# VH-VL binders against b7kms5: the designs that were tried, part 205

Target 1, 80 residues: b7kms5
Amino acid sequence: DTFETVRNTIRIESEVDESLRQLCHEERITKETWLEAAYLYLCEKPEELAQVIQLAQERLSQRKAIADYKRAKTMQERFL
Key: E = the ipSAE of ESMFold2; O = the ipSAE of OpenDDE; V2 = 0.75 times the mean of E and O plus 0.25 times the DockQ between their complexes.

## First folded at step 11 (VH-VL)

Design tb4 (framework fv_pozelimab; at its last look DockQ between E and O 0.56; V2 from the best seeds 0.51)
Fold by OpenDDE, look of step 11:
Structure tb4 (fold): chain C 80 residues (1-80), chain A 125 residues (1-125), chain B 107 residues (1-107)
Amino acid sequence: as target 1 above (80 residues)
Amino acid sequence: QVQLQESGPGLVKPSETLSLTCTVSGDSVSSSYWTWIRQPPGKGLEWIGEIYYSGSSNYNPSLKSRATISVDTSKNQFSLKLSSVTAADTAVYYCARDYTLDEGSSDFTIYFDYWGQGTLVTVSS
Amino acid sequence: AIQMTQSPSSLSASVGDRVTITCRASQGIRNDLGWYQQKPGKAPKLLIYAASDLQSGVPSRFAGRGSGTDFTLTISSLQPEDFATYYCLQYFNYPFTFGQGTKVEIK
């Protein structure tokens, strides 16, 4: 079988990335295939998927708040 | 899906005020910076300015004295006013979502991922 | 304001060609550079952000490189849908500024 991939830059919070990398190493899988597998699994688990989505939304909101603050501060400093 | 749509008069007389509104759907205006960009016919792109939902705004110095961007969270819209227009202000005006991505440490990334279709505003007597 | 000098202003190429567009900043902007594609009558479309990160859904034939002051956008094998005008954008400091654009035309 053959397949095509889509290239994306994925940035993961440091602590999460470290634990995920360790897991992938122990299980001899990759972060990419982990994400694929996790998504496919969740596609068949609507309740669990909803929970993951909610968690993801919360984490995104946190990132957004941090990013916006960082931007404002940095740009103000650069503008001076 | 996020969609942006510019609206306003396509014709403005010299010395008058250009007024445009961008209506956002599929996303809250409270979630990002919101930007206006223009493009004179056959020319390049010019960043006009941006606004955050809190009301904080930044403008291109070339237009700061004339440009005012505002946000209406109740209508999920943001607007551009450009006073004292001349022929040089004739352009296609785009509104866009300005997304900030945290890259860790002191780094962040900015990009315009969603755009309106643009609206031509012609300044003519 | 930071000046973005984009080159060339226009180029002619054929399908399958390798195309390279350059953008030079008047001062260091780290990797705070984006590339946009615009087709006639359409709004610009994001291709690359952070100098080299490919936006989701953008074909892998597009690649961004560079940091500091010199940046490049490369199309490894030009496709028919790639004939358009391309713009670089710096967002290191206000005001955000675009390059003049590069029109990629059919030879």
Scores: ipSAE 0.573, ipTM 0.877, lowest interface PAE 0.9, mean pLDDT 94
Fold by ESMFold2, look of step 11:
Structure tb4 (fold): chain C 80 residues (1-80), chain A 125 residues (1-125), chain B 107 residues (1-107)
Amino acid sequence: as target 1 above (80 residues)
Amino acid sequence: QVQLQESGPGLVKPSETLSLTCTVSGDSVSSSYWTWIRQPPGKGLEWIGEIYYSGSSNYNPSLKSRATISVDTSKNQFSLKLSSVTAADTAVYYCARDYTLDEGSSDFTIYFDYWGQGTLVTVSS
Amino acid sequence: AIQMTQSPSSLSASVGDRVTITCRASQGIRNDLGWYQQKPGKAPKLLIYAASDLQSGVPSRFAGRGSGTDFTLTISSLQPEDFATYYCLQYFNYPFTFGQGTKVEIK
């Protein structure tokens, strides 16, 4: 089989990343295979997928507020 | 689904004030930056300026003396006023969501992910 | 203001061709560059942000590359729906500025 891949960069909260990195090490898998497996698993489970989406939306809202704050600070500094 | 819609007069007399409103649905005007962009017929895109819902704004220096962007959170709208217009201000005017993403290799990234369909404003006597 | 220069201003191509559009900034802008597609009578549509990141729902035949001052947008196999005008946008510093556009026409 040939798998075409796409290179992506993601940014994960530090404590979540540390926990995920330790899990992947212990289970002898990679972050990439974990992400693929998690998504494929959830695609066949609408109720579980909805719960994950709800949590993701909450985290996205919090990160959005932080992003807007960083933008305002950075653009003020860069402008001057 | 986020949708933006421009509204306002399509014909404005020279020396008068161009006034446009963007109505936002499917999102809160309080949750993002918002921008106005224009495109003269057959020409490229020009960024006019942006506003954060709290009232802070940034403008293209070429228009700063004449342009004002404002937000009405109770109507979920933001608006553009451009004073002392001339034929050079004839363009299609777009409103857009000005999204800040805290992802990627930089501190943040900015993109315009939702746009209104645009409204042609002609400056003519 | 940071000036963005696109090359070419127009090109003609056939379905299936590989197309490359260049955008050059008058000073370094890191990777703070987006690519937008505009079809006649329509608003621009976001394709690429952060120079190389593909927006959701955009086909993988679109690829962005570059950092600093020199950037490219590549369409690996041109489709009928890709005939449009393409704009780069820098958002590194105010005022935000677009390139003058590149029109991709059917040959």
Scores: ipSAE 0.413, ipTM 0.793, lowest interface PAE 1.6, mean pLDDT 90
ESMFold2 (binder alone), look of step 11: mean pLDDT 92; pTM 0.946

Design tb5 (framework fv_pozelimab; at its last look DockQ between E and O 0.76; V2 from the best seeds 0.00; counts 0 for: pae E 2.9 > 2)
Fold by ESMFold2, look of step 11:
Structure tb5 (fold): chain C 80 residues (1-80), chain A 125 residues (1-125), chain B 107 residues (1-107)
Amino acid sequence: as target 1 above (80 residues)
Amino acid sequence: QVQLQESGPGLVKPSETLSLTCTVSGDSVSSSYWTWIRQPPGKGLEWIGEIYYSGSSNYNPSLKSRATISVDTSKNQFSLKLSSVTAADTAVYYCARDYTLDEGSEDFTIYMDVWGQGTLVTVSS
Amino acid sequence: AIQMTQSPSSLSASVGDRVTITCRASQGIRNDLGWYQQKPGKAPKLLIYAASDLQSGVPSRFAGRGSGTDFTLTISSLQPEDFATYYCLQYFNYPFTFGQGTKVEIK
């Protein structure tokens, strides 16, 4: 089937998730359909896709730094 | 794509120092935690220790007095030295990337997502 | 150190069977547990992190459950390629410790 779905877990920053939930509510769509539509739209737009990829890489780096900080802090506390 | 490869002598004499190097490609050794794990033939996995780029390290207490992990940023490598080896140190040695994933709020998770293929080190006279 | 006890140490099952292996921690570790698969002659491969989250590229027949001290890995329909040894790893506190492993043999 062309519309067979796959279940996935994703983690979205709280502020972004709240904004996305509000948009989806207002437009009467789901996060899943929004993600699909955004990807399909960007596939036809190389320059915009490249900008989205750059932003995604920047956010990944920021989330990595936050994760490393949480790890260091938590493991230090647990050693006591 | 991130790749890790162990290298070093496959045979080490008792009482000497086992020295292994892990070469990292497709990622910076300065961007993550890095880990050494070993597996005696036919046995389970043992965590040796880890290092963060800045030099912060943690070791299995069973090996703490003998193990040293270090980073060479100019070669994009990290290394293990294990001193005073005996036959009990015969194992396949793996290097791995210790990825820390943000779980939101005050939470995180750790997983070893990339492993080298392993190198057998035999301690024998 | 936190001891991780896996059971069973080995098992045999047929293709299509539902297989469950367990991992018990000597103290509470929240959900700070991963599952790794090791095929003969290969390095371990990450399957599950945070007790229940499936790593990218891992088939959906693998599922992790549990929190605290009792954890399970379930293979809902065993495939021939699932012949391997499975390890749990706790990363709640140093030293990080693996369970002793569970060898899954295909009949």
Scores: ipSAE 0.322, ipTM 0.801, lowest interface PAE 2.9, mean pLDDT 90
Fold by OpenDDE, look of step 11:
Structure tb5 (fold): chain C 80 residues (1-80), chain A 125 residues (1-125), chain B 107 residues (1-107)
Amino acid sequence: as target 1 above (80 residues)
Amino acid sequence: QVQLQESGPGLVKPSETLSLTCTVSGDSVSSSYWTWIRQPPGKGLEWIGEIYYSGSSNYNPSLKSRATISVDTSKNQFSLKLSSVTAADTAVYYCARDYTLDEGSEDFTIYMDVWGQGTLVTVSS
Amino acid sequence: AIQMTQSPSSLSASVGDRVTITCRASQGIRNDLGWYQQKPGKAPKLLIYAASDLQSGVPSRFAGRGSGTDFTLTISSLQPEDFATYYCLQYFNYPFTFGQGTKVEIK
């Protein structure tokens, strides 16, 4: 069997990444295959998928707020 | 999916004000910075400016005295006004979404991942 | 404003060729650089951000490298759909500025 992969840049919050890395190591899988498997599993679990989406949206909002703050601060400093 | 669409008159007389609107669909204007870029026929790209949903804006100094970008959250739109236009302002005008991505520490990344199809504005008497 | 100088302004290549485009910044911009592809009559399309991160959906034959002042976009094996104009963009400081573009044409 062969399959095609799509290249993506994935940045994970450090604490979550460490925890996920440990899990993957213990289970002898990769973060990529974990993500694939998790998504496929959730596709069969609409309620759980909705919960994950909600959580993902919350985390995105947090990241966005931080990023926007960093951007504004950094740019202001660069103009000084 | 997020889509952007420019709208406005394709012809403007010299000394008048160019006015364009970008309508955003599939996303709230509060989620990103919103940018205007232009491209004179057969030439390169020029960054005009950007606006955040809060009203904070940044402009290219070359156009700051004439350019005004605004956002209308109720209509999910943002607009560009360019006053005192001349033939040099003839260009395809694009609106775009530029996203700020947290890269941890003090780093962040900016990229314009969604663009409108562009609208040609010709300045002519 | 930070000046972005691309080289070459244009090049001719054949399908399968390795193509390299360079962008030089007038001052250090760390990795705050993006690469865009534009085809005639179309809006620019994001290829690479943060100097080397490939945008989702972009073929792996595209690669961005560099930091500081010198950056490169490489197409390992040019495909028919790759003939276009490419632009670099710095977002290190306002105003954001584009390179003048590199037109990749069919030989």
Scores: ipSAE 0.580, ipTM 0.876, lowest interface PAE 0.8, mean pLDDT 94
ESMFold2 (binder alone), look of step 11: mean pLDDT 92; pTM 0.943

Design tb6 (framework fv_pozelimab; at its last fold request DockQ between E and O 0.86; V2 from the best seeds 0.69)
Fold by OpenDDE, fold request of step 15:
Structure tb6 (fold): chain C 80 residues (1-80), chain A 125 residues (1-125), chain B 107 residues (1-107)
Amino acid sequence: as target 1 above (80 residues)
Amino acid sequence: QVQLQESGPGLVKPSETLSLTCTVSGDSVSSSYWTWIRQPPGKGLEWIGEIYYSGSSNYNPSLKSRATISVDTSKNQFSLKLSSVTAADTAVYYCARDYTLDEGSEDFTIYFDYWGQGTLVTVSS
Amino acid sequence: AIQMTQSPSSLSASVGDRVTITCRASQGIRNDLGWYQQKPGKAPKLLIYAASDLQSGVPSRFAGRGSGTDFTLTISSLQPEDFATYYCLQHFNYPFTFGQGTKVEIK
């Protein structure tokens, strides 16, 4: 059996990643198949999907804020 | 989808001020840094400067004395002014989203993922 | 300013060829390097960020490698739509600086 995949680089918050890894080990699955399954499941659950999207948007906003702060600080130091 | 569009006069006289505006749609200008890049005809790319929605800006030292970038959050726009232009300032001017990606800890990375189509500004008498 | 030197400035290749473009920084820039593709009359398009991460929607035949001062963009099998000019860009320090570009032409 063969299948096609797209390689992606994902950056997961360490605590979430650790928890997810533990789950995957316990359930004998991978983070990749977990992500696929979770997405497909949510595609059939519009209300749950909307909730996850909202959470994802909140997390993204937080990441952006942190990233921009890091950038401002670090770049200022580098340019001195 | 995020879209950017440059607008402004395509012709500027020497010694005058080049003025361009970038209109952003599909994303708030408060969500990222925003940048201007230019490209003289048949030449490479040159970074002009960047701005954050708070008004903090950084410029290429080669243009710092002449370049001013501003942001208007109410219009979801950011602008470029380049004073005392000469023929050397003839170029296609691009605006782009300057995205900062969190890499964890103290690390981050930067890239320009969305660009305007560019607008040619010719400096000529 | 950090100087980015691309090599070669231009190259001729055929469809199916493996193409490698090099970018060298005048000082260490960690992985703060992006690759952009530009076709005539069009804006640059982001291909690779963080030296080796493939931008969403970009074909897997594009690959970025390197860290520090030496970076490479590889097109494993050149396609007709890949004939364009490619630029590296460092984001390690101000001013952000591009390589001079590499034009990939049809042989």
Scores: ipSAE 0.763, ipTM 0.927, lowest interface PAE 0.5, mean pLDDT 96
Fold by ESMFold2, look of step 14:
Structure tb6 (fold): chain C 80 residues (1-80), chain A 125 residues (1-125), chain B 107 residues (1-107)
Amino acid sequence: as target 1 above (80 residues)
Amino acid sequence: QVQLQESGPGLVKPSETLSLTCTVSGDSVSSSYWTWIRQPPGKGLEWIGEIYYSGSSNYNPSLKSRATISVDTSKNQFSLKLSSVTAADTAVYYCARDYTLDEGSEDFTIYFDYWGQGTLVTVSS
Amino acid sequence: AIQMTQSPSSLSASVGDRVTITCRASQGIRNDLGWYQQKPGKAPKLLIYAASDLQSGVPSRFAGRGSGTDFTLTISSLQPEDFATYYCLQHFNYPFTFGQGTKVEIK
């Protein structure tokens, strides 16, 4: 009869987070309830879930490349 | 399910070149930095160096004149060569994924999240 | 090179004890520090990154603190599987350097 929750930390790109926060405010929901609803919705929709996974893979690759670029730039500056 | 496995000769003669290969599965060598680390028996860990797939390398100054790390993207492998070895180079050699995590804005962090099991290389004749 | 000094070099403790390991950098390294656990015959395992963030799957009894030059790893209630050697690693600047290690043994 009770919801048991887990506390987690996530890192979201600033523009996406701002947009998501605005959506949640306008719809009078919380970020966590939005995440839960989105996942539960997609679990029963294999084709839509596959599209989301493909987009997530693209974003992961982009964020990794940005991280590697920032590392190379920073380490060059610190080294020299 | 990233997995790394070291391979190469376990015995190397003094003055020769130690050559090790790390085979990567579940990830591409083109998607990260990769590192070699060693540990003499009963002693601590020493960072040898790293490589990015484009060929950019950084080495521990204590080993820079003797160490070369390279990448073979067609085999999804990266390798270590250490020349002119002595008994002091006897160690367990580890390969590891050298991951850069985006922290937003201008920030990032680094960690070694996947390691090979390690391979002992003994320098003796 | 940035020197990382761990203390103590070894300690003996019982299951249930609170254990604290310190790591001191020879210069400021911000929070660019990780903690690794190594058991005999095994590769090191990442516990903590960015000084205080737990890696996925690491029990919450492990906690990292600190920034700048002084860092600690605390195990709030030592378990049988926690007897190992622990290393800090700085990645602020090249060369990346490990502490000398702290061996946690059963008493």
Scores: ipSAE 0.553, ipTM 0.851, lowest interface PAE 1.1, mean pLDDT 91
ESMFold2, look of step 11: ipSAE 0.540; ipTM 0.854
ESMFold2 (binder alone), look of step 11: mean pLDDT 90; pTM 0.926
OpenDDE, look of step 11: ipSAE 0.522; ipTM 0.863
ESMFold2 (binder alone), look of step 14: mean pLDDT 90; pTM 0.926
OpenDDE, look of step 14: ipSAE 0.477; ipTM 0.855
ESMFold2, fold request of step 15: ipSAE 0.512, 0.494, 0.456; ipTM 0.850, 0.848, 0.834
ESMFold2 (binder alone), fold request of step 15: mean pLDDT 91, 91, 91; pTM 0.927, 0.929, 0.930
OpenDDE, fold request of step 15: ipSAE 0.756, 0.745; ipTM 0.925, 0.923

Design tb7 (framework fv_pozelimab; at its last look DockQ between E and O 0.06; V2 from the best seeds 0.00; counts 0 for: pae O 6.4 > 2, placed apart)
Fold by OpenDDE, look of step 11:
Structure tb7 (fold): chain C 80 residues (1-80), chain A 125 residues (1-125), chain B 107 residues (1-107)
Amino acid sequence: as target 1 above (80 residues)
Amino acid sequence: QVQLQESGPGLVKPSETLSLTCTVSGDSVSSSYWTWIRQPPGKGLEWIGEIYYSGSSNYNPSLKSRATISVDTSKNQFSLKLSSVTAADTAVYYCARDYTLDEGSTEFTIYMDVWGQGTLVTVSS
Amino acid sequence: AIQMTQSPSSLSASVGDRVTITCRASQGIRNDLGWYQQKPGKAPKLLIYAASDLQSGVPSRFAGRGSGTDFTLTISSLQPEDFATYYCLQFFNYPYTFGQGTKVEIK
């Protein structure tokens, strides 16, 4: 058996990241294996998966808003 | 594995333009943001700017008026030009790759997980 | 620009020592912080990204913590190959800025 991974850049909101980091430390697992396990679990739970997707969409919307603000601010600073 | 290599003249006269090229091997320049960093002798690190293969670029405001970064996908290279150099521009110049991002991301990072070995550029008459 | 202040600027330690380096941002940068190690005549090497994520291949004795404005890099047990200069980097906003560096020297 061979195990291959794909590297992806994953950015997590700081408070969530800190909480997740602590959990992973306590349970002696990694963020990556947590995400894998969580996804696999949710694949067997369609209702829960739908809820997670909804939440993820909301959080994405928030990220986009923040990103837009950051870009605008960055551009402003360039011309100061 | 991805490797980066800086190339260009090690000596530039004041008021002239510093020109460096970073050659990327093991990956396409179309896959990441590409960054230039410099380090004066015995001093810290300074971010110069970055470019994506699409042409989108960002610069340090301290160098914006003088710095130009470009990418040549056909040669799998990206370059730095710094005009009107002075002694203050003497430094080891590094090119680097940021951490791989998915296209379409609303944010980008410059973790700079892969670096060139660096090349010293001395500004002197 | 966001200022990154490292402390201390330099420290002396012995093999086996616990070493802690701090980095403070002039404003909140969430977890958009990286730690780099640089040895003389070499390019910087990524150790930690996203404030606390360990880069592949980096020994587990390295650990990053923090969010917002205060960050720490800890070496639980200093090894001979760990004597180097360490830099933090923020990439929360342009221009991306480094700390001034912390030189870890042998006592």
Scores: ipSAE 0.019, ipTM 0.720, lowest interface PAE 6.4, mean pLDDT 90
Fold by ESMFold2, look of step 11:
Structure tb7 (fold): chain C 80 residues (1-80), chain A 125 residues (1-125), chain B 107 residues (1-107)
Amino acid sequence: as target 1 above (80 residues)
Amino acid sequence: QVQLQESGPGLVKPSETLSLTCTVSGDSVSSSYWTWIRQPPGKGLEWIGEIYYSGSSNYNPSLKSRATISVDTSKNQFSLKLSSVTAADTAVYYCARDYTLDEGSTEFTIYMDVWGQGTLVTVSS
Amino acid sequence: AIQMTQSPSSLSASVGDRVTITCRASQGIRNDLGWYQQKPGKAPKLLIYAASDLQSGVPSRFAGRGSGTDFTLTISSLQPEDFATYYCLQFFNYPYTFGQGTKVEIK
């Protein structure tokens, strides 16, 4: 039968996305199934989940800093 | 949960300086752009200006000669000073977080995702 | 400065109606536009960013469309809680500017 799903847009950095696409291809799974499996697996492993969350927070901070840099550079070029 | 709260005097005399502070909770003032916006009673919204925590600021040209936005990292706050006020400066003042979202490559998008509750400042003799 | 002009300035509609609000920029702003809802006595609330992207927690009956100079906000089935004033805001260039607002009243 059918499972209820939600359609979402996510943004993944190109090097990470390429590596993830290659993994999913080799294992004959999809990114969606990998995401679901990774989350469900980590729910049962509190210490490992905490490590993943810490890495995610670090990546979020890095991406935000890059976005702020792009904003400052672009607005300088437009506003000057 | 990020929360912003405006504070400052609700009544300011003409020709004096309006001074407001926004207290940031659940986020570091050092991690984003921060914005002041105002709304005269019964009127629309006006962007006053923004600051990046390092002191880089941008202002609405209509207010640039009178407005100063600053950051106090030790108190996790940012502030607005508006000099030489008149009755035309009577408004509800809002602070907001300017979130910059990376769109990949050289692209980004901006939105004000968190707002304070607003504080009315009345300029009256 | 980039002028943002909203239409209409106000409208009255019934629960369940489809409502469309238009925002026109005085020059091209790509998709650097957001839609905000403001209820009386409250701060504005973000609905739509990047012209068409729905903010987290906003009902899917809200939809944004457009790019360049012409943008729309549509409420597909108006609800009682949608009584509010709606603003567009451009982030393409300084100064950031709002439309004058559109007041939506429930009949």
Scores: ipSAE 0.302, ipTM 0.789, lowest interface PAE 3.2, mean pLDDT 89
ESMFold2 (binder alone), look of step 11: mean pLDDT 90; pTM 0.927

Design tb8 (framework fv_pozelimab; at its last look DockQ between E and O 0.02; V2 from the best seeds 0.00; counts 0 for: pae O 5.3 > 2, placed apart)
Fold by ESMFold2, look of step 11:
Structure tb8 (fold): chain C 80 residues (1-80), chain A 125 residues (1-125), chain B 107 residues (1-107)
Amino acid sequence: as target 1 above (80 residues)
Amino acid sequence: QVQLQESGPGLVKPSETLSLTCTVSGDSVSSSYWTWIRQPPGKGLEWIGEIYYSGSSYYNPSLKSRATISVDTSKNQFSLKLSSVTAADTAVYYCARDYTLDEGSTEFTIYMDVWGQGTLVTVSS
Amino acid sequence: AIQMTQSPSSLSASVGDRVTITCRASQGIRNDLGWYQQKPGKAPKLLIYAASDLQSGVPSRFAGRGSGTDFTLTISSLQPEDFATYYCLQHFNYPFTFGQGTKVEIK
C-alpha cells in the first residue's frame, strides 16, 4: 500500500535537531517516520495532544520574538 | 485565525486627511509588524509603510512627509493617516500582518501572511 | 529604492499548461522575495516566501526559484482557479517594493 508523500521544509532549533538526529540514528529510524509516528500516536490521546499543542504555542511565541529582534537589528543596519 | 479589517470613510475631499483603521482579531497588535499597502484601481500594489507596536515605523519615501502610521494597543488597532490627499491617492487600501520567520542564527524571512479585505477610498470633491 | 520588474505583463494559457513568470530586481536582494496572487476584487494572497518556500495551504503546482536578482514563479499545471494577477515583493530593504504584476488569463 503506497501513499503519496509531500515534500516540506521545516526548521528545528539546532540543539533539538541534534538530539532528534541522535535518537533516530540509535533507533534506526528516520526523522520523517518519527514525526509521523509521534503525530499518529498523539491523535489517540487527546489530553497529551493538548499538552503538546500548548508547548508548541509557547515555542512559536518565543521564536517569533527572536525573529522580530533579528529583523529590527538587520533592518536598522541596512536602512540607517 | 488572525483576521484584519479596514475601516474608514470611502470618500475624502482633496487637500483633507485620509484616515483609516485596521482592527486586528485573533492576534495582539503588540506581537508583530503591521503594514499598509494601497492599489489604485486597475494598477499595481504600493507599500506605504509599517510599524512595530513600540513605535518603530518606516515609510515609503514618496509618502513619508504625508503618511503617519500609529498603534492603539487598547483597541487592538493600527491606523494610517495620509494628509493633503489628491486624486492620485484614490486606491484600495489594505492592511496586512508583516510576519517575521526565524531562520536560525542571524537569519530571518519576512512575508505578509494575513491581509485585510481592502477598502476603496475615493478622493473627489 | 529597489525596482522590481516582472515579465510578461500578461499572458494567456490553457488549463494544464506550464506557466513561468519572472521577476528581476535592480540590485541583489538575496532570497528576500515573496510571490503573491490576487484574484479580481480580492486581497493578495501569499504563495511563496524566501524565493522558494511554499506557504501552507498553497498547491504544490506552484514553485519559486531564484536568488540575487533573477526570480521565477512556475505553475506546473495551470488550473482554472489560477486565473489571477501575480506580484513579486522584495523584503530586503526599505522601502519594500512590488513588481508591477503579471495577469494570467485562461483560454
Scores: ipSAE 0.368, ipTM 0.817, lowest interface PAE 2.6, mean pLDDT 90
Fold by OpenDDE, look of step 11:
Structure tb8 (fold): chain C 80 residues (1-80), chain A 125 residues (1-125), chain B 107 residues (1-107)
Amino acid sequence: as target 1 above (80 residues)
Amino acid sequence: QVQLQESGPGLVKPSETLSLTCTVSGDSVSSSYWTWIRQPPGKGLEWIGEIYYSGSSYYNPSLKSRATISVDTSKNQFSLKLSSVTAADTAVYYCARDYTLDEGSTEFTIYMDVWGQGTLVTVSS
Amino acid sequence: AIQMTQSPSSLSASVGDRVTITCRASQGIRNDLGWYQQKPGKAPKLLIYAASDLQSGVPSRFAGRGSGTDFTLTISSLQPEDFATYYCLQHFNYPFTFGQGTKVEIK
């Protein structure tokens, strides 16, 4: 192959990662090529892309809420 | 280090069900894929099927109607059942591990990097 | 199913010889090919994964090459412990399939 790649560290929610890993195994692909293909596909599907973006925003909000809760709990424990 | 050991009856009558168990040590069955392979005496290797601990399994179409692979996480084992056996099912049966590497966003599976010693199953009346 | 054809089925060689085994797939399988060594009465042992990557602990005299449909396993200088049967395996698609094997015997 003559193309260049960029190494990324991606943290994925454990259940989603497991499901994705399994799918990749079944289809004899990698998470990397899955992500590439999925993005390229969605670039040609504006409505679907908008839906995925909405879902991604919701998931990010959930991550932030969990983080806030953990911080609050840690602070509470620190001052007990 | 990871070790696998096959166990089960070495003799099965025609039309009965062959049942084997692979006991895994040094690793959790929940961390890899698991495979069964067989080898008739004096012949080559045949892939039977594989399973992930979550339940997803794949079988050789030549055996799919008769083969069932399952995982028991509580015992750290996985099993093979082959129904309606005939003399053609006489073989050494091996279990093996498919090891998955995870480096960043890259995932790669090394297939059958660890094998059991194998167990001979003879189908005879 | 994808058919894997190994050649030769058997060969005779001497210690120190260069040995080459080939495996051809009935269709393109990228680099999804493994090589295994089996000695009499023993389980197969993984030598090469992903067509050319050497499994940990395997001597450097073993080398895998190829991509697509044509693959080779080479032993640069055959050692006494290398006399065995070798198998290729494709894991590109289900069902996974082995070559018929190549028996390397002492000349």
Scores: ipSAE 0.021, ipTM 0.747, lowest interface PAE 5.3, mean pLDDT 92
ESMFold2 (binder alone), look of step 11: mean pLDDT 91; pTM 0.940

